# Designs tried in a protein design chat: VH-VL binders against Glycolipid transfer protein 1 (GLTP1). Part 29

Target 1, 202 residues: Glycolipid transfer protein 1 (GLTP1), of Arabidopsis thaliana (Mouse-ear cress) (o22797)
Amino acid sequence: MEGTVFTPCLEGMKHVKSDQGEMLTKPFLELCKTILPVIDKFGAAMTLVKSDIGGNITRLEKNYLSDPDKFKYLYTFVQVEIESKIAKGSSSCTNGLLWLTRAMDFLVELFRNLVAHQDWSMPQACADSYQKTLKKWHGWLASSTFSMALKLAPDRKKFMDVISGSGNIQADMERFCAEFGPFLHDNHKFLASVGMDDMKAS
Short names: E, the ipSAE of ESMFold2; O, the ipSAE of OpenDDE; V2, 0.75 times the mean of E and O plus 0.25 times the DockQ between their complexes.

## First folded at step 24 (VH-VL; framework fv_dusigitumab)

Design o3 (from i2 with heavy chain Y109F; at its last look DockQ between E and O 0.24; V2 from the best seeds 0.00; counts 0 for: pae E 8.1 > 2)
Fold by ESMFold2, look of step 24:
Structure o3 (fold): chain C 202 residues (1-202), chain A 124 residues (1-124), chain B 111 residues (1-111)
Amino acid sequence: as target 1 above (202 residues)
Amino acid sequence: QVQLVQSGAEVKKPGASVKVSCKASGYTFTDYDINWVRQATGQGLEWMGWMNPNTGNTGYAQKFQGRVTMTRNTSISTAYMELSSLRSEDTAVYYCAREGYSFGQWSQFGMDVWGQGTTVTVSS
Amino acid sequence: QSVLTQPPSVSAAPGQKVTISCSGSSSNIGDNYVYWYQQLPGTAPKLLIYSNNQRPSGIPDRFSGSKSGTSATLGITGLQTGDEADYYCGTWDTRLSVGYVFGGGTKLTVL
């Protein structure tokens, strides 16, 4: 592998915004897809997270392809659904974007933990990230299920060896967090501006 | 108990239309997309299209564009597939299938719940 | 429009292992998750594998899936007579006019 497991993601970040700063649907979804191979390296511990991320990407992409010119800009999904009074529906693209963003918040915080706390085990890093990001949106059943999945987390050293490839994994992980985090913040800022950032699992 | 229950068998003449219903129970109907898949006797599965029960949005396989319409009535948790201009090669079992529920909100893990199938026979 | 290619049939004795291949293209298997469905005689299809290699609740671990490039593989170990069925791979195609595609199906015979 040339570079690290993050190399495709870091390259993709250059394309997610238009020259005028608008979040572009297709490039954003392609960027999100580049993290799926990284999630695979966690094995069974992240099965639910991977499934959730993949499903939300697919939902947004299916709807993008129904009218690519109309949905060129990511937030158009939300604006259209608010006008049609369907944005709060469980199957909406608005919910898809919200939960995709929240799942990515979890991953960014997880990698921040791995960078900042080289002495933490993988379960420790995952649990701290979960507590800071997803737990407040989940009920007891979801929280309990995630806690059980954490027991399946891989050995940290083995994980780091696998994702390093021929590149500098520490530097790439830091760049990933520094560059992807602001995109997620922008998503949350927009969703909050239209009252769509506080929804919990239905 | 999560299930999809389809309407009964139909016998139609060439050129007619058929409308198959698919009633959902045991889950929130508007949370999951419905797919329609058909299977002629002794043949494989053929995807016809999907429908989002919340929005009414659809995506149809090119082969069925212009002949198929997928709709729903959310007040009775029922999806519909209507196929027009029937021909003998449309003789098949027609299935509705729900896209899977996953932990969290929405996650695509395939067609996890299938209806029992509706046999449509087109003969003159 | 292209269809996913599967062998028409495979067979093996009870207790043995069998694999079923599914060959596609970059716009379907290459870009998208692969799913596998089991159809027992006279029944509706049943989801067997989702997201390339994940098993729904109730599917035994002797069923496995994998994907490499534009090909996917279903593996069945510890073969049982109850595994006799038709098996279909399925996936989305990124070209909207194609949509979801199934393979032609593979009939598994347990001898």
Scores: ipSAE 0.013, ipTM 0.567, lowest interface PAE 8.1, mean pLDDT 86
Fold by OpenDDE, look of step 24:
Structure o3 (fold): chain C 202 residues (1-202), chain A 124 residues (1-124), chain B 111 residues (1-111)
Amino acid sequence: as target 1 above (202 residues)
Amino acid sequence: QVQLVQSGAEVKKPGASVKVSCKASGYTFTDYDINWVRQATGQGLEWMGWMNPNTGNTGYAQKFQGRVTMTRNTSISTAYMELSSLRSEDTAVYYCAREGYSFGQWSQFGMDVWGQGTTVTVSS
Amino acid sequence: QSVLTQPPSVSAAPGQKVTISCSGSSSNIGDNYVYWYQQLPGTAPKLLIYSNNQRPSGIPDRFSGSKSGTSATLGITGLQTGDEADYYCGTWDTRLSVGYVFGGGTKLTVL
């Protein structure tokens, strides 16, 4: 392929916000979809992570498609559910957005680690990123499951060879972290502003 | 006991409409989506659409767009599926099934509870 | 015709092991959790496996699920006559037209 596995993601980042700076539902979800093939390169180790992200994307997209005009902006999901007092529900889009965001936090941190720490093994990079992101929100079962999955992590060198393509993978990973991070920050900031950023697993 | 109980068998003429009900009990109705799936005799499962009882949001398979309407009455924990402009090809057993969500557990519940099915026969 | 592809039939003797494959694409099996359903003759489907490899309460450990790439597999060990049924894989699709998709179903015959 031309470029790297991050090329679709990097292109998708250009359209996530409206002219007024508002997060757009459809572009954001499409952007998140672009990371799924990248996750797939990790192999069996990230199967559950990929499925979870995909599930949350699907959840949000289902509801978006029910009324695209109403849910044009990403945070409308949360606002509407808060007004209806259902934001903390087991089927809420608020929870979907929160956990999608948290999963993406993990991925951003993982690639940040791979860029910053060339001497780290893949399991080390994954474990560190998990500790900095998802772990504090997961229960012991989820954490244990993740630990088991890490045993299946690919060799770092082999992985990097797979994702390099014809482009500069190091530069693209760095750019991914730099440009995607702010979107996640905005999500967390908004969720926190309405008291929804600290919800635990359910 | 968690269960979904569907309305009885229906016999309809072509061009008519049918409305199947699905009453939930034993759990919080608004915590789970309701999916509708049909199965013609000797055929496989065909997904029709979903409805969230809490919000009323719906999504339909493209094949049924314009002909299917999924609704709910939360006060009686009942979901409804109405199919209009019935054709002979619509003859099938129709199922409702709940699907729950989980967050932060590396899992999703799937359609874990099914109704007993409603036979809809479309004949001249 | 079905979005997910299953073998139309499998058979084995009691006590034996069988596997049922389910092949999809990146937008469905690749991106989402896979589910398996058992349908005994004349009955409603029953959830057999959720989230690729999890068993609901009441499902014996003879049943197992796995997922790799864009394919999923249902395994049944210690086959019993009562296992004779139709089995369906299913998952959500992440394409713009979001929908649930089933496999074509596999008829399991216990010889």
Scores: ipSAE 0.919, ipTM 0.956, lowest interface PAE 0.5, mean pLDDT 96
ESMFold2 (binder alone), look of step 24: mean pLDDT 91; pTM 0.937

Design o4 (from i2 with heavy chain T55Q; at its last read DockQ between E and O 0.82; V2 from the best seeds 0.83)
Fold by OpenDDE, fold request of step 26:
Structure o4 (fold): chain C 202 residues (1-202), chain A 124 residues (1-124), chain B 111 residues (1-111)
Amino acid sequence: as target 1 above (202 residues)
Amino acid sequence: QVQLVQSGAEVKKPGASVKVSCKASGYTFTDYDINWVRQATGQGLEWMGWMNPNQGNTGYAQKFQGRVTMTRNTSISTAYMELSSLRSEDTAVYYCAREGYSFGQWSQYGMDVWGQGTTVTVSS
Amino acid sequence: QSVLTQPPSVSAAPGQKVTISCSGSSSNIGDNYVYWYQQLPGTAPKLLIYSNNQRPSGIPDRFSGSKSGTSATLGITGLQTGDEADYYCGTWDTRLSVGYVFGGGTKLTVL
């Protein structure tokens, strides 16, 4: 295959928004799925991160598939749940979207760190990214669990060698950060606009 | 205290329909999805589908598409699974199971509470 | 036939350790949390492990779960006669649609 491990993601980003600029559910979820194989390259260190992302994708996709027309647009999940006063529930798609977004924030920041700081070790890059994103929303247990997982982080050089394909991995990582970030920003902006962006762990 | 109690055994003819109930107690019914899983004698577990009690959203295994309907009555915390066009191969024990979710804890609860099972026998 | 592959049977003597493997693919075990269920003879399944390696309340620490890549493993130490049961791994699969998938089950015999 030509390209890098980010090629599917980069291609997927082209279809996330409708002609009117609205976030589409299926394309967005599919896009998020494309990052999972990349996460897998981190090995055991990111197992929980990957599972968490996958779980939230699954939650959203389950509900999407129950009525694809109804849930064509990503934010419809939230709107419907707000109307029904269940958006803050333990099984809500709103929470699923929020935490999916937050997890992706972490990943974007991680790869941003890897691009921007060539001298950083993998644990350092991960820790910094976590501190800037997920940590503030996690409790002490979740944070501790993450810290332990980071001890299993792969060597940076070895990792880069693994994810380097026939393409330019540095360029693709940079592009990933630049193009994926705005989607996450839009999610946060919307969630914030309806008072759902500040929900804590549950 | 937390439990799912299913309806009693059913005996049906081929082509008929069966509707199994699953009553939840000891927890907030709408906080968990309900999954349905069946098991033929001496066989493994087979997932049939899921239902969200809040909105009634459902998803069915492809194998059962068109034959299965999962519903709920929130007022009595009861989930239902109806299977139509019954065949001999549908003879099995049918289970309901709640599935919980968590956020920001690196975990999801899975199907943590199961009903006792309902035996459905399809025979001529 | 099952999407997830388990050994059909394992056996060990009391006090020993056993492991049960569960092999899947990226769209299921690879991407989602793995769960393990214990089914004693004539009873309904019981959740044994959730989220790859977490134990529900009441499950002794003799039971452990792990996940690596597209595979999961259930570990049982200090095997007891009461552990004789069928064990199933399970997870969500999002390959084509969305559905829960189980392993074929593993019969654990305590010798």
Scores: ipSAE 0.937, ipTM 0.964, lowest interface PAE 0.5, mean pLDDT 96
Fold by ESMFold2, fold request of step 26:
Structure o4 (fold): chain C 202 residues (1-202), chain A 124 residues (1-124), chain B 111 residues (1-111)
Amino acid sequence: as target 1 above (202 residues)
Amino acid sequence: QVQLVQSGAEVKKPGASVKVSCKASGYTFTDYDINWVRQATGQGLEWMGWMNPNQGNTGYAQKFQGRVTMTRNTSISTAYMELSSLRSEDTAVYYCAREGYSFGQWSQYGMDVWGQGTTVTVSS
Amino acid sequence: QSVLTQPPSVSAAPGQKVTISCSGSSSNIGDNYVYWYQQLPGTAPKLLIYSNNQRPSGIPDRFSGSKSGTSATLGITGLQTGDEADYYCGTWDTRLSVGYVFGGGTKLTVL
């Protein structure tokens, strides 16, 4: 592999905002898709996380493709649904964006843990990241399901070797967190500004 | 309690159009996408497209693009699928199905409620 | 031909077990939740398994689902004559556009 597993998503980071600083739907979803191969390197431990992220990407993308001009800007999904009073509905793009952002928060925190705590095992890094990000929004059943899946977590050294390829994994991991984190924060800021950032699992 | 009830069987001539209705009850109609799926006798399931009842936006399978229109009337909780320029190979049972999601639960429900089906026969 | 590949038929005796496979690609089974539908003779399809391995209310635990890579499996134990049906896997596919795809279906015969 040329570069690291992060190389495609680091290239995608430069496209997600317009010249005026607006979050663009298609580039943001394409960036999120480049993270799916990163999740794959965790193997069976992350099947749940990958399926959930993929499902939310698919929900947003199918709605984008139904009217690409209308949904050019990512937050238009939310604005339209608030006006129509369906932002909390079962099929809402607002919920899709919120939970996609929260799942990505988990991944960013996981890689921050791997950078900051080189003595932690993979299960330890994953469990701490989950506790800091998704746990507060999940009930005990969802938390137990994640904890059971975590028993399949890969050996940390092997994982790091696999994701390094020919590149500098430490630098790429730090850059991923530094660049992707702020996009997720911007999503949370917008959702909070319209009262949609504190919804719990349905 | 939750159900989708479709209009009755139709017999159509080649070149005509058919409009199948799907009336929802027992849930908030605008909260769930509606999918349309058809099945010719002895054949498998064929997805035709989806429609969001709140905003009316749609996505159609490429095979039906230009021939299918999916709409709704939210005041009577009813979805519609219209297929034009009918041919004999369009003879099938047509189903509506709602699609729901369970956010943050490691689950998404898929097509959890189906209509009973509407037989459309294209002959003569 | 179906984007998702299933065996066309499977058979087993009452009380035994059977598995039904569904093979796809990264753009469908790999990236998205997998669903299974049961269609009893003369009836509409019914959701049997959602989100890879979850059962709707009223589906007994002798039905199970799993997913590994780009392949999914429906398991049925304690076969009953009432289980004779067509079984379809389904999922979203994002390769060319965004659309839903079904497997070709598997006819289960209980003899």
Scores: ipSAE 0.774, ipTM 0.902, lowest interface PAE 1.3, mean pLDDT 91
ESMFold2, look of step 24: ipSAE 0.489; ipTM 0.820
ESMFold2 (binder alone), look of step 24: mean pLDDT 91; pTM 0.940
OpenDDE, look of step 24: ipSAE 0.920; ipTM 0.955
ESMFold2, fold request of step 26: ipSAE 0.746, 0.724; ipTM 0.897, 0.887
ESMFold2 (binder alone), fold request of step 26: mean pLDDT 91, 91, 91; pTM 0.940, 0.941, 0.941
OpenDDE, fold request of step 26: ipSAE 0.935, 0.933; ipTM 0.963, 0.962
ESMFold2, last read: ipSAE 0.734, 0.637, 0.672; ipTM 0.893, 0.866, 0.868
ESMFold2 (binder alone), last read: mean pLDDT 91, 91, 91; pTM 0.940, 0.935, 0.936
OpenDDE, last read: ipSAE 0.935, 0.935, 0.936; ipTM 0.962, 0.963, 0.964

Design o5 (from i2 with light chain N52D; at its last read DockQ between E and O 0.83; V2 from the best seeds 0.00; counts 0 for: pae E 2.01 > 2)
Fold by ESMFold2, fold request of step 26:
Structure o5 (fold): chain C 202 residues (1-202), chain A 124 residues (1-124), chain B 111 residues (1-111)
Amino acid sequence: as target 1 above (202 residues)
Amino acid sequence: QVQLVQSGAEVKKPGASVKVSCKASGYTFTDYDINWVRQATGQGLEWMGWMNPNTGNTGYAQKFQGRVTMTRNTSISTAYMELSSLRSEDTAVYYCAREGYSFGQWSQYGMDVWGQGTTVTVSS
Amino acid sequence: QSVLTQPPSVSAAPGQKVTISCSGSSSNIGDNYVYWYQQLPGTAPKLLIYSDNQRPSGIPDRFSGSKSGTSATLGITGLQTGDEADYYCGTWDTRLSVGYVFGGGTKLTVL
């Protein structure tokens, strides 16, 4: 089907919750995968963001596939790791979910900036989004790495042309933020309820 | 002083099983996944699967489904790989490797420490 | 049959520069970090590059890694006879199921 680069992820959002409102692991991870092509449109500037997101998706998915019946619900990863006292560990799915959610917060805020600030350059939009979302969780080296990557940011007009396709890109960006944002908020709400939403970078 | 020390060489007949051990030292064993990788003489690396020492969760390469079992004993920081129904094609050096993660660093460490390898020879 | 494609061999003289390519797809190199492993003759593999372009402690800066799209490259400058080894790229692959994949390996000869 025609549309914008957002069309697959907007379709995927319809499937992430059960009829009872539970976040489903497989559909949520598939939704996250549909966002990777959107990140590709930023080119080299977002390679580090894309790889970080992809790595956390892979970590969660490999653990899901080890026992799909057990991990049908996304937050089961966190619940079992808290019971086993490993949720803060370096290989935890809890950390994977937290940092995946935080990276997606950055993307949502970036697209909000592009919609709200038609006059901002791509580096301005990215830097502001980073400051509002990921910066407080990162140390000096991670922040410096991100600042260096911004030097490769694409021209905003070229970027917008590439992602528009045949659809209404402004409407799709707004819808992406409106629909994906609440899923990320739900993840943070659950993580906070078990004391796992405030971990800083390794 | 981080190291993985594997059990010694094995000679097996077709149809038998082999169990290779991999003892970790110098780090917290349960903080890292353990991968198993094999290499036939003169050939490349072949990934067999992974095991999480905390949960016991595993994932196996499709080629080895039904023949491989990866386990651990956390009290002695040791991982195990058992391969059953051995064939001559299973003759290889078998490696364990730990896989490290990091968060908020724009990095993931990968298989950063490898065991010395265990030669398994399958012949009749 | 390797999911990741590497040249089977490369050779160069001491002091020269060499590159080794690794070609994959969106479900592996495109979406995941790429790793490089060095295997000296008769030894276990050793991590040489992680996370596309980072070096573990003790790896000299004449080794470098890069990634563009679905292709990755290992660079070695100031080539030494001790660099003669097999080099493998590796990454996670999520196309059919989640698994780790290695390239077929590249034999570096220093003459």
Scores: ipSAE 0.672, ipTM 0.874, lowest interface PAE 1.9, mean pLDDT 91
Fold by OpenDDE, last read:
Formats: C-alpha cells, structure tokens, sequence
Structure o5 (fold): chain C 202 residues (1-202), chain A 124 residues (1-124), chain B 111 residues (1-111)
C-alpha cells in the first residue's frame, strides 16, 4: 500500500464541505466509509464498532439515495425530521447521524490517544477513548459488551506495524485527528442547536 | 401479537401490474422499515426494496428500478408493493418483512417479522 | 448468482453439529451486521440470528452465529429433524448502491 491506511480518509476530508461551508451528505458518508478498513485492523475487538458505524452509514445512505437532491446537505435529514416531528423516532436519520458522529468521536479520540501516549497499551487507549465519548451515552449492557471486546484488543506494536504502510503513520494519525475533529464538532453543534444532541441509546 | 398479513394470491397477464398489500398489527407501524423480498419456486430469496413508513422514503434493487413502487397508508398500518410490466419471471411468492433500527446497542434487529407471503403468477 | 456465497447443501445425523458458511466482501459482511434466516418447507423465512451472533427470543442456544472478516458462520448443535430447512445469510451492501443481499441459501438435510 502506498502511503498509510489513512490516505483515503485524508483525501476525502477535502471534499466534505461545499464552497459555502455546508456539510455535504455524500462526501461525508464516503469519508466515514474510508475509516472502516482502518477499524478492521484492530481485529475482533472492534468488530461491533465497525458494524455499528457501517449500519448508521447504511441508514443515512439509504435515505440519501431516496432523494439525493433533497438530502444534498447533511443537516437536511434533521431539519426535515424535526419539522415532521419524527426526529426522535427509532428509525430516524437524526439518530443515525448522532450515533455515527459519536462513534467517530470515539475513533478520533482513540487515535489521538495513540499519538499522544506512546506508553499506553491498546486497551488503555481504547478504554480512555470510550470513557470520554460513547460510554456516557450507552447503557450498561452496551458498555459491558464493549469492555469484553477490549479484551481482544491487538498488541499496540503489532497493530502499528500493520497500519504503517509505506508512509508516516504518526503524522497521518495526527492529521486525521486534527482535520476530522472539526467536522464532528460541527455536527454536534448543529444537533445541539435543535435539541437533538443529548439523546441516549434506544 | 405482532404480525404482517398480506393480500391474497394474484394471477396476472404479462404486461399487467400487481399491487400487494401488507397490513401490520401488534406494533407501531412507523417504527420499522418494510422490506419486500420475493422467492421464485425452488429459488432463493431476492430482496426488492425498502420503505420507511414515517417518511415514505424508498430504495429499490437495481433490477426492479422503474417497475416497482413501494407505498404505505399509515392510517391503516398498511404497506403496498406494486410491480408493473409483469413478466413470467416475476412469478414468485412475495414477502413483506419489517426491519427495526436500534441506536447505541451494538445491534440491529434485521427482518424479524415476515408476512405469510403472496403468490403472484404471471402467465399468458 | 448471489452476492453472498453459501454451500448449496449440508447434511448430518441427529445430535450432530453442522456449520454453514457465508462468504462476502468488505462492503457487505465486512462492514455490516450479518443476519441468518431459517425457512422451513412451505413457510415464510424466520429470523434466526441477528447482528452477527444474537438470538431472538425463542431461538434455542443450539443456534449460534459468528463473523470474522468478510465471512460469517451459522452453527447448529444437537441437530434435530425439525431443523431440516433452508438457511440464508443476509446483510446490507453499500458497494455500488445500497441494497440488501442474501446468500444463495443452504439446504440442511437431517439424515
């Protein structure tokens, strides 16, 4: 592989916003897809996380494809559903976007930890990231399930060797965190502005 | 009891259209997507498309694009699948199935409730 | 040809264990939850496994699901005559468009 496993993601981040600064649905979802192969490198420990992210991407993409013009911009999902009073529903795209964002928060924080704390083990990095992001929104069962999954976390050194490729993995990880974070912040800011950022598991 | 009850068997000529209904009961109709899946005799399951009862949003398999229309009437908790320009190859049992979403639980429910099926026969 | 690949048939004697494989790709099994469906002769499909390895209420623990990479496996222990059926794996695929895909189905015969 030329570069690192983050190369597709880093390239994808350039196209997420329109010329006017609006979050675009298709590019954002495609960007999120680029992280899935990276998650796969964690092995069995992150299978559930990968599937969860994939599921929410699928949900949003399904609805996007139902009317691409209508849902050109990411936040239109939320606006339309709020107007129709269905944003908190069990099948809402609002929930899909929220939980996709939260899952990505976890990943960004995880890689931030890996960069910042070279002395941390993989389980430590994962646990800390989880505690700072997803845990407060999950129920006890989901949290317990995650804890069990962490027992299957790969060795840090082995993991880093796998994802390094021919590029500078440390630099790419830093860049990923620095550039992806703002997108997630924007999502949270918008969701919060309409009272949809604090929904819990359902 | 949670169930999906489909309309009765249909016999159609080639080129005609068929509209199958799927009535939901025992649960909140708008909380689940409705999928349509068909199965020709002796063959496997073939996914046709999905419909969200809240929004009316749909997505169809490429094979059926332009020929299939999925709709719903929320007031009577009923989903519909209409297939036009029928061919002999469209002869099959057609199923509706609900699919639920979940958030923050490391799971999704899949197609957990199925209708009993509707036999559609296309013959000249 | 089905997007997901299953063996066309498997067989075993009562009380034995059988496994049914389901192979796909990153855009389906790799990235999304896998589901398994049981279809008894002349009946509608029934959800057997959801989210890779979860059993709906009423499904015996003799049935199990697992996923590794781009492959999934259904396990059936203590095989019973009533288990004779067709089994399908399924999941969402987002490679070209967004659609649900099934395996070709596996006919399980109890000898």
Amino acid sequence: as target 1 above (202 residues)
Amino acid sequence: QVQLVQSGAEVKKPGASVKVSCKASGYTFTDYDINWVRQATGQGLEWMGWMNPNTGNTGYAQKFQGRVTMTRNTSISTAYMELSSLRSEDTAVYYCAREGYSFGQWSQYGMDVWGQGTTVTVSS
Amino acid sequence: QSVLTQPPSVSAAPGQKVTISCSGSSSNIGDNYVYWYQQLPGTAPKLLIYSDNQRPSGIPDRFSGSKSGTSATLGITGLQTGDEADYYCGTWDTRLSVGYVFGGGTKLTVL
Scores: ipSAE 0.922, ipTM 0.959, lowest interface PAE 0.5, mean pLDDT 96
ESMFold2, look of step 24: ipSAE 0.607; ipTM 0.854
ESMFold2 (binder alone), look of step 24: mean pLDDT 91; pTM 0.936
OpenDDE, look of step 24: ipSAE 0.866; ipTM 0.933
ESMFold2, fold request of step 26: ipSAE 0.599, 0.632; ipTM 0.858, 0.862
ESMFold2 (binder alone), fold request of step 26: mean pLDDT 91, 91, 91; pTM 0.939, 0.940, 0.941
OpenDDE, fold request of step 26: ipSAE 0.913, 0.905, 0.915; ipTM 0.955, 0.950, 0.955
ESMFold2, last read: ipSAE 0.623, 0.093, 0.653; ipTM 0.861, 0.632, 0.870
ESMFold2 (binder alone), last read: mean pLDDT 91, 91, 91; pTM 0.941, 0.940, 0.938
OpenDDE, last read: ipSAE 0.069, 0.914; ipTM 0.700, 0.955

